# VH-VL binders against Lactate racemization regulatory protein (larR): the designs that were tried, part 12

Target 1, 221 residues: Lactate racemization regulatory protein (larR), of Lactiplantibacillus plantarum (f9uss8)
Amino acid sequence: MVLTDIEYLLSYLEAHHVPTIKKKRHTYLTYHGLAEHYTYVLKDGIIKNSIILQDGREYNLSYIAKPDVISLLRDEVSRSTDQPFNVRIESEYATFYQVNRVAFWKYVNSTPELQNYVKNYYRKKLSENILRLQRMVMNGKKGAICAFIYSLVDLFGRKVNEGILIDFVVTNDDIAGFCGISSRSSVNRMLKELRTDGVITVKNHKFIIQDVSYLLDQIAN

## First folded at step 19 (VH-VL)

Design i2 (from j5 with light chain Y98W)
Fold by OpenDDE, look of step 19:
Structure i2 (fold): chain C 221 residues (1-221), chain A 122 residues (1-122), chain B 111 residues (1-111)
Amino acid sequence: as target 1 above (221 residues)
Amino acid sequence: EVQLVESGGGLVQPGRSLRLSCAASGFTFDDYAMNWVRQAPGKGLEWVSGISYNSGSIDYADSVQGRFTISRDNGKNSLYLQMNSLRAEDTALYFCAKDTYFEYGQGYFDYWGQGTMVTVSS
Amino acid sequence: QSELTQPRSVSGSPGQSVTISCTGTSDDVGGYNYVHWYQQHPGKAPKLLISDVSKRPSGVPDRFSGSKSGNTASLTISGLQAEDEADYYCSSYTSSSWYVVFGTGTDVTVL
C-alpha cells in the first residue's frame, strides 16, 4: 500500500525515533526556552489553534483532529505578528512528535514525499483560511455561525436518524472565538434561532444538524 | 415577572422516596435549561441535576446519580425531581434554578426559587 | 465532585475593600469564562451577583466587580456596606463533567 503524505511523515518520524510528548486536555503547547527549537507534529488527539489579540480576546482558527504539522502555521503567524499563537489540547489527551526544527527541515528537504506534504499543507491551510474569511465577511455573524457548524461536519460529523451528529462538544465560547463574536449572549441568541427554526438540536451536549440545506443557504458561495 | 415555586419537600425516613416539583412562570419555559441546587443546613450550595430545554441532555451530581431522576413537562411549565433511596445526607433545602441557555452548564442561574426543605431522618 | 476553593471568611470595616478568591482548575475556572458569583443573605435564596467573570447584572451596585487570572477568579467588594454581609459563592462550568460546580462559599462580615 502506498502511504499518504502524512502517513509517510509519521512513519518517517517513527523510524527516526523522534521523541513524543503527551499533553492533557486544556493544556497548551508552549514555545519557550529550548522548546522554541522544536517542530511539533500532532500524532493523536484533537487540538485547537488560536491567536490572542492585543486586547486579550482570543480568535480561534481551527480544530485539528488528525495527524498534522501544527507548528508550521504557528511559525508563520509568529513571523508576521507578536501575537501569541496558542495550541490547546481539546481531547482527553494529545500526543505530539517533538522534532528538532533543523532536523525536521533536513528530513523535508531530503524526501520528495515530505516536500509534497509541506507544499500541500500550506495550500490547504491557505485555502481553508480564505474560505473562512469569505464566509465570515460575506454572511454576517449568523452566517458565520452557520458556516462554522457546517464545517464541523467534516471533522466530527456522523449520520444519525435525526440528522448529522457533531460528535464533539463545542462550547459557545469557542463558537464565539471562531466567528469573531465578542458577546456570548449573541451567540446564544443565534443558536436559539437555529434551534427554533429546526436547523439544529442538542443532545448530550452535542449538536445535531437537522437541516443542512438551511446552513448552506446561509453561506455565501 | 419570573417566578419559580418549589414544592414537595417534607420529612421522610431513610430509604423512602420523595418527588419535588417546581412551577415556573414569567418566561418561555422550553427555551431554557433548568437545574436543581441544594443546600444542606449551614452548608454551601451543591449542584444536583440539570436538564436541557428538550430533555435531550441530563446530568446528575455523583452524590445522587442512580437515585434521583430529573424531568420536565414543558406543557405545564414544570420541573421535577424524583428522589429515591433517600439518605440522611440528602437533607437540604432544594432550589429550582433557571438557566440562561437552553443547554445547562454554559449559562448561569439568573433566577432562583425560595426552595423546598427535604429532611431525611429516622 | 470537587468544589472550587474559596476562603472560609473575609471581613472588613465599612468603606473598605475586600476580595474573595475562587480557585479551580484548567477544566473549570481556567478553562473558560464561565465563572459566576452569587450572593446569599441568611434565610434567602441565592442571587446572581456577577456573571461571566465580570458582567454585572442590572440592579447590582458597581462596587461589586469580578476578574479572573489563570485558575483563580476574584470578587471584589469596594466600599463595603453593612448590607453586604452575606455568603458569597462562585460557580463555574466544568468540562470534565459538562455541568456546574460551586465554590465552598465565603462568609463576608462587616465589622
Scores: ipSAE 0.844, ipTM 0.925, lowest interface PAE 0.6, mean pLDDT 93
Fold by ESMFold2, look of step 20:
Structure i2 (fold): chain C 221 residues (1-221), chain A 122 residues (1-122), chain B 111 residues (1-111)
Amino acid sequence: as target 1 above (221 residues)
Amino acid sequence: EVQLVESGGGLVQPGRSLRLSCAASGFTFDDYAMNWVRQAPGKGLEWVSGISYNSGSIDYADSVQGRFTISRDNGKNSLYLQMNSLRAEDTALYFCAKDTYFEYGQGYFDYWGQGTMVTVSS
Amino acid sequence: QSELTQPRSVSGSPGQSVTISCTGTSDDVGGYNYVHWYQQHPGKAPKLLISDVSKRPSGVPDRFSGSKSGNTASLTISGLQAEDEADYYCSSYTSSSWYVVFGTGTDVTVL
């Protein structure tokens, strides 16, 4: 059968008996700035990447909700092993393959299919970073929130009778952290505007997007 | 002036039912989640149930799940708690509490009623 | 019934500081900054004292402060006064059930 590049990576790790670790919701896999000698590959679960700003606030970078390598910023010869961000578990549990960093790159360097994965990984991450920058320079805080909510469609979106369900609970503090907004009260106010305008509603603690065009218009303007 | 007025409490035998009401005024009722919180005599606060602004989210404490039903009528600015199969341990002062958010849990309770007493005794 | 543990009582003399702990888990106090404190005088409804770990509403004296570390939140009353004699409750959002849990309550006595 034909495997995608991530399916190939996972199969490769299983065939090589790479050990796994399991972490519970709201515990951390890694911390920003601390040395780490392993490469972790998400097998199952949802995680959130963040950094701590100089004023102590967390700035949220991204979710990883599908199998993927957590970080490839350090190669086999890098002097710095500092982790680029905090990795917190947001699902009930998450499972990771734990691979020695140098060994991981030896696997990649000897395996064309893994080289293809790494090439596509960097292209994907670059595209995601461009989107993050766009969100941060959006015209106003409301535009940033609309761009963030729209980005959740690809991660967690499900078509339902009422619209597009975002099938994951995202708190207003998390939204503030993804959008660079200093207070959750500002997020609350803007979410109220979106509710009043018929753009979003809530069911079982989750957002349902009722007007995707509105979100897209805010991003484009 | 925000005002929350609970009613419907009383003395009942175990196994019977009561319906509590909370009349709200002084704010836009359908902008906010609403909650019931109870306090047994001489005991602490226990969250009982919450309901989102549009009734799209509803949850209950484990101690009342399956016996109590929360509802709201946004046209009448009213919150309700139907309490069935009452037990002695349900004896408490029941408070109506306004949330600061349209979903319960992520906000805090900025306004409380004075409560209505429910006594269940055999 | 409550998942958040508080000491049953604390006491202090006027002018002293007292601290009330509120201990939960990574699913509530440790996982979110949705920790709130309520003050309740005898025969009265509870009223908000501290929101979001450390935010003090207008009208609440600055001698009340809140913090947290790990799975434990703390309320500190500096410069204790006679009117501070009351029951104090923490509350937190919990991801286990997506709703609110209260602490067991602490009776503060001014000696």
Scores: ipSAE 0.578, ipTM 0.823, lowest interface PAE 2.2, mean pLDDT 88

Design i3 (from j5 with light chain S97D)
Fold by OpenDDE, look of step 20:
Structure i3 (fold): chain C 221 residues (1-221), chain A 122 residues (1-122), chain B 111 residues (1-111)
Amino acid sequence: as target 1 above (221 residues)
Amino acid sequence: EVQLVESGGGLVQPGRSLRLSCAASGFTFDDYAMNWVRQAPGKGLEWVSGISYNSGSIDYADSVQGRFTISRDNGKNSLYLQMNSLRAEDTALYFCAKDTYFEYGQGYFDYWGQGTMVTVSS
Amino acid sequence: QSELTQPRSVSGSPGQSVTISCTGTSDDVGGYNYVHWYQQHPGKAPKLLISDVSKRPSGVPDRFSGSKSGNTASLTISGLQAEDEADYYCSSYTSSDYYVVFGTGTDVTVL
């Protein structure tokens, strides 16, 4: 069986008994001091990446729910801005490999599979963010919310009788942060509209998408 | 004007049942989650239960789990709390509280009723 | 079910400033900005005082302010007045259990 590039990395990390750290929900993975000397790889769990603006507002970048070298994105953000990059644990727990940064890159540079992983990582993240930017800018606030909700389908979506269950609790505060909406009340209003129009419903604290077509129409792909 | 009026309180013996009602007016009832909050005499506020706009989400405090049932009738703009197996520690003023969101917990309580008193005593 | 921790009582003279702390965990106060404050006078229903950590609803004097750092939220009453004598409760959304939790309450006395 041929391993994917990320699977190859994980197998290597496991085989070499690379230390892991386990973090509790809504705690943060910090990159201060000694932590800056490490490359972190999400092993399991769900995390949220965000940036803290100078005025203290938080901009949510993405959820990550599969193994990922999260430090790569952090490094890029840090190169571009002096804004803090946050990694918050969203699942009950998340586990990370803590790899020496120098050792990590030494291994990457000597391994074609990992070189490809890193290359594709940047391409994927770039494409995702371009698309996100387009959807947020071109469709207004409501369109942005629709785009965000739709984006959750690939991450957490499960088909149910009523539609597509987003099997992950997303709060209006989270939505505000992802969509760059400063007023939570605005988010509430727009979500209510979607509810009223039969686009979404909520059961057990989770969204169910009842009209995917409506969301797609609002996104203007 | 938003109004919340609780009713159904009274004196009951331990082990008995009581059903509280809350009549809501002055707002679109099915747009908001509703909550019950109680306050024992001389004590603090305790969240009892919440129900989302469509009853799709319901939760209870550990202290009442399995004994109390929250429900709503959106057609009647009414919130209910069925209280079974009542205990002395359930003695409290029970408030109906309106949420500002259609899911409880993600808003705040902008309107409260005056409460209905439940006394459980042998 | 755990409560948020508040000081039992706080006192001050008229014109002074008092602060009430509300301490929780990463599962509630530290999880989201869903921290609210309620004021309750004797024999009355609670009244919303501060929402979403620091938002003041219409009708609430600007001498009331809210903040949060880590797992601790704070309510500050500046220019303390006699009518401010009341019980104050914080509340928060619990991320693990998906319900609302209240603080233990603080009795504010104006000396």
Scores: ipSAE 0.871, ipTM 0.933, lowest interface PAE 0.5, mean pLDDT 93
Fold by OpenDDE, fold request of step 21:
Structure i3 (fold): chain C 221 residues (1-221), chain A 122 residues (1-122), chain B 111 residues (1-111)
Amino acid sequence: as target 1 above (221 residues)
Amino acid sequence: EVQLVESGGGLVQPGRSLRLSCAASGFTFDDYAMNWVRQAPGKGLEWVSGISYNSGSIDYADSVQGRFTISRDNGKNSLYLQMNSLRAEDTALYFCAKDTYFEYGQGYFDYWGQGTMVTVSS
Amino acid sequence: QSELTQPRSVSGSPGQSVTISCTGTSDDVGGYNYVHWYQQHPGKAPKLLISDVSKRPSGVPDRFSGSKSGNTASLTISGLQAEDEADYYCSSYTSSDYYVVFGTGTDVTVL
């Protein structure tokens, strides 16, 4: 069996007996900037990346729910701004490999598979953010919300009788943070519209997408 | 004008049941989650239960879990609280509180009723 | 089910400033911006005073302000007036258990 790049990375980390740390929900990975001694790799769990803006608001970047070298994105953001980059645990627990930064890059530089992983990691993140920007600029706030909700399908989506269950609790505050919307009332209004139009419903604190086509149309327009 | 009117309170013995009602008007009832909040005499506010706009989400405080049942009838613009196995510590003024979102806890209570008094005593 | 911690009482003279703290955890006050403040006069229903940490609804004087740092929210009343004598409650949302939690309440007295 040919391992995927991420599987190769995980196998490599395990083979080298890299230490792991386990953190509880709503705790943070401490970040020491570019002077950080460790490279963190999410092994299991769900985390949220965010940036603290100068005015104190928090901008949510992404959920990560699969193995990921989270330090790569964090380091890039830190090179561009002094704004704090937060990694918060969203699942009950999350486990991370804690790799020495120097050792990590030695591994990368000596392993073609890891080089390929890093290269593709940057490409993927770039593409995701370009798409996010496009949708946000072209479709306004409601389009941004639709795009965000749709993006949750790949992360947490599960087919149910009523549609696609987003099997993860996403609050209106979370949505505001992901879409850069400062007014929660505005978010509430747009979510109500989606609900009223039969696009979404909520059960057990989780969204169910009832009309994926509607979301796609809003994103395309 | 938004109005919330609670009813159904009274004096009951421990172990008995009581059903509270809240009649809502002045807003689209099924657009918002609803909540019950109680206040014992001379004490603070305690959240009792919340119900989402379509009853798809329901939660209770630990103190009433298994004994109380929250429900709503959107056709009648009414919120209910069925209280079973009442205890002395359930003695309180019970408020109906409107949420600002269709899921409870993710908004705030912009409107409150005047409350209905429940007294549990032998 | 834990309550948010507030001081039992706070007092000040007219014109002074008083601050009420509301301390929770990373699962409630520290988790989201669902921190709200309610004012309750004797024999009355609670009234919304501050929403979403620092937002004042219409009709609330600007001498009331809210803030949050970490797991602690604060309500500040500047220029204390006699009519400000009341009980004040903070509230938050518990993200782990999905319920609303209130603070223990603070009795504000104007001397």
Scores: ipSAE 0.902, ipTM 0.954, lowest interface PAE 0.5, mean pLDDT 94
Fold by ESMFold2, fold request of step 21:
Structure i3 (fold): chain C 221 residues (1-221), chain A 122 residues (1-122), chain B 111 residues (1-111)
Amino acid sequence: as target 1 above (221 residues)
Amino acid sequence: EVQLVESGGGLVQPGRSLRLSCAASGFTFDDYAMNWVRQAPGKGLEWVSGISYNSGSIDYADSVQGRFTISRDNGKNSLYLQMNSLRAEDTALYFCAKDTYFEYGQGYFDYWGQGTMVTVSS
Amino acid sequence: QSELTQPRSVSGSPGQSVTISCTGTSDDVGGYNYVHWYQQHPGKAPKLLISDVSKRPSGVPDRFSGSKSGNTASLTISGLQAEDEADYYCSSYTSSDYYVVFGTGTDVTVL
C-alpha cells in the first residue's frame, strides 16, 4: 500500500530510531521567543499553538490533532532558532519525535520523499493561514465564532444521530482566544444566539452542530 | 431581581432520603447551568453537582456519586436534588447557585440562594 | 476529592495589606483562567468578589485585586477594613475528576 507523505515521514523517523518525548496536558513543549535547536513531529495527541501577550492574554492560532511537523520556519542555515509559537498539550498526553534541527534538514535534503512532504507541508500551511486570515478579518465576531466552530469539524467532527459531534471539549475561553474576542460575555451571548436558533446544542460538555448550513453561510463566500 | 429559594431541608435519619428544590425567578432559567453547593457547619464550600441548561451535561462530586440525582424542570423554573442513602457527612447547608454560562464551570456563580439546612442524625 | 489549597487564616490590622493564596494544578488553576473568588460573611450566602482571575464586578471596592502565576492564584486586600472580616474561597474549573472545585477557605481576621 502507498504511504501518505506523513506516514512516510513517521516510518522514516522510526527506522532511524529518532527518540520520542511525552508531555502531559497543559504543559508546554516550546515557548515563543526561546531558543530551540530541535524539530518536533507530533506522533499522537493534540496540541494548541498560541502567542502570549505581554499582559498575559493568550491568542490561540491553531490546533494540531494529527501527526504533523510542529514548525518548519527555521532551516539549517537560519540565524535565529527562536520558536514562533507557544505549543501547549491539550490532550491528556502527547508524544513527539525530537530531532536535532540540522539533522532533520539533512534527512530532508538527502531524501526525495521527505522533500515532497516538506513542499506539501508548506502549501498546506499557507492555505490554512489564508483561511485563518479570512476568518479573522472578513467576518464579524459572530461570523468568526461560526467559522471557528465549523473548522473543528475537520479536526474533531463525528457524525451522530443528533448532528455532528465535536468530540473534544472546547471552552468558551478557547473560543475567545481563537476568535480574537476579549470579552467572554460576548462569546457567551453569541453562543446563546446559536443555541436558541437551533444551530448548536451541548451534550456531555461537547458541542453538537445541528445546522451546519447555518455555519457554512457565515463563511465569506 | 434574580432570586433563588431553596426548600426541602430538614432533620432526617441516616439511610433516609430527601428532595431539595430551588425555585428560580428574575432571569431566563433555561439559559444557564445550575449548581448545588453545600457547606457543613463550620466547614468550607463543597461543589456537589451541576447541570447544564438542557440537562445534557450532569456531574457529581465523588462524595455523592450514585446517591444524589440532580434534575431541573425548565417549565417550572426549578432545580432539584434527590438525596438518597443520606449519611451524617451530608449534614450541611445546601445552596442553589446560578452559573453565568449554559455549561457549569466555565462561568462563575453570580447568584446564590440563602440555602436550606439538611441535618442527618440518628 | 480534589481541592484547591488556601491558608487556614490570615490576619491584619486596619490599613494593612493581606494576600490569600489558592494553589491547584495544571489541570485547574494553572491550565485555565476560570479562577474566581467568593466572600462569605457569617450566616450569609457567598458573594462573587473577583471573577476570571482579576476582574472586579461592579460594586466591589478597588482594594480587592486578583492575580495568577503558574498554579497559584492570589487575592490581595489592600487597606484592610473591618468589614473585610469574612471567609474567602477560590474556585476553578478543572478537567480532572470534577468540573468545579473550591479552595479550602481562608478566615480573614481584622485585628
Scores: ipSAE 0.681, ipTM 0.861, lowest interface PAE 1.4, mean pLDDT 88
Fold by ESMFold2, look of step 20:
Structure i3 (fold): chain C 221 residues (1-221), chain A 122 residues (1-122), chain B 111 residues (1-111)
Amino acid sequence: as target 1 above (221 residues)
Amino acid sequence: EVQLVESGGGLVQPGRSLRLSCAASGFTFDDYAMNWVRQAPGKGLEWVSGISYNSGSIDYADSVQGRFTISRDNGKNSLYLQMNSLRAEDTALYFCAKDTYFEYGQGYFDYWGQGTMVTVSS
Amino acid sequence: QSELTQPRSVSGSPGQSVTISCTGTSDDVGGYNYVHWYQQHPGKAPKLLISDVSKRPSGVPDRFSGSKSGNTASLTISGLQAEDEADYYCSSYTSSDYYVVFGTGTDVTVL
């Protein structure tokens, strides 16, 4: 059977006896700006990428909830090994393969299947970042929140009798950070509008989307 | 003016039951989560239970899990705490607290009642 | 049953500054900005003093300020006044067995 790109990478790492590490919720795997000698590959768990703004707030970039490489923004010849993002564990635990950065790129440069993984990885991440940028610049704050909630469907969505359950606890601080909204009270007001309009409800601390079309209608064209 | 008025406290023997009520006014009750917080005589604050705006989320402190039941009636702007199998350690002043968010924990308690005293003694 | 750790008591003379610590874990104070402070005068209900680590509600004097570093939040009372004599509690959201946890409380005495 033909392996997918990520299946091939995981099999390659196992065959080379790459060690793993385990981190608990709300600890950091890496911090923005700190030197790091390793490339990390998510094996299990959920993490959140973020950066620190000048005023000390964290701007949230993405979740990674399936096996994937954490970041490839630095290669084997980069002058800096500084990590581009804070990586925080959001699941109870997360497990990572830990690969020396230079060694990882040697594997890639000698292995056509890993080269294909890396090409597809960059295309995927570029597309995700373009959509994120469009969301932030083309929407008002309510539209950004609607776009963010909609994006959670592919990551965490599960159909239930009441609608689409987002099977992950997302806090109003997290929403503020993903949407570039400076205050939690602004997020709360916009979430109240969505709740009052029958677009979302909450059960067991998780959102249930009751009107997906409303979310799509609020997102800028 | 936001107002929270607790009632239903009293003296009761261990093993018995009490039902606390909190009457709310001055705000849209079903926009917000509600909480019970207790304070034993001369002691600190202890969160007891919370309930989301629609009763879709409910949690209890370990010390009361399985014995206490929180509920709300949004039609009557009222919050309740059914307290079964009462113990001496449940002796406290019980406060009703309004959350600022529709889930408890992600907001804060901006308004509190004056409390109703529960004394569990043989 | 978890609690946030606060000093039992703190004292100061009028005009001095006092600081109250509130120490938790990465599951609560360290992991979220849902740290709040409540003031309770004897025989009275608690009153919100500081929300969201450092935000002061309308009507709270600007001598009250809050901050956080790592797993520890701090409340500072600058220019201590007689009416500041009260108990002070922090609270936090937590992802452990409870969704809201209070600190042990601090008795502030104005000498």
Scores: ipSAE 0.659, ipTM 0.845, lowest interface PAE 1.6, mean pLDDT 88

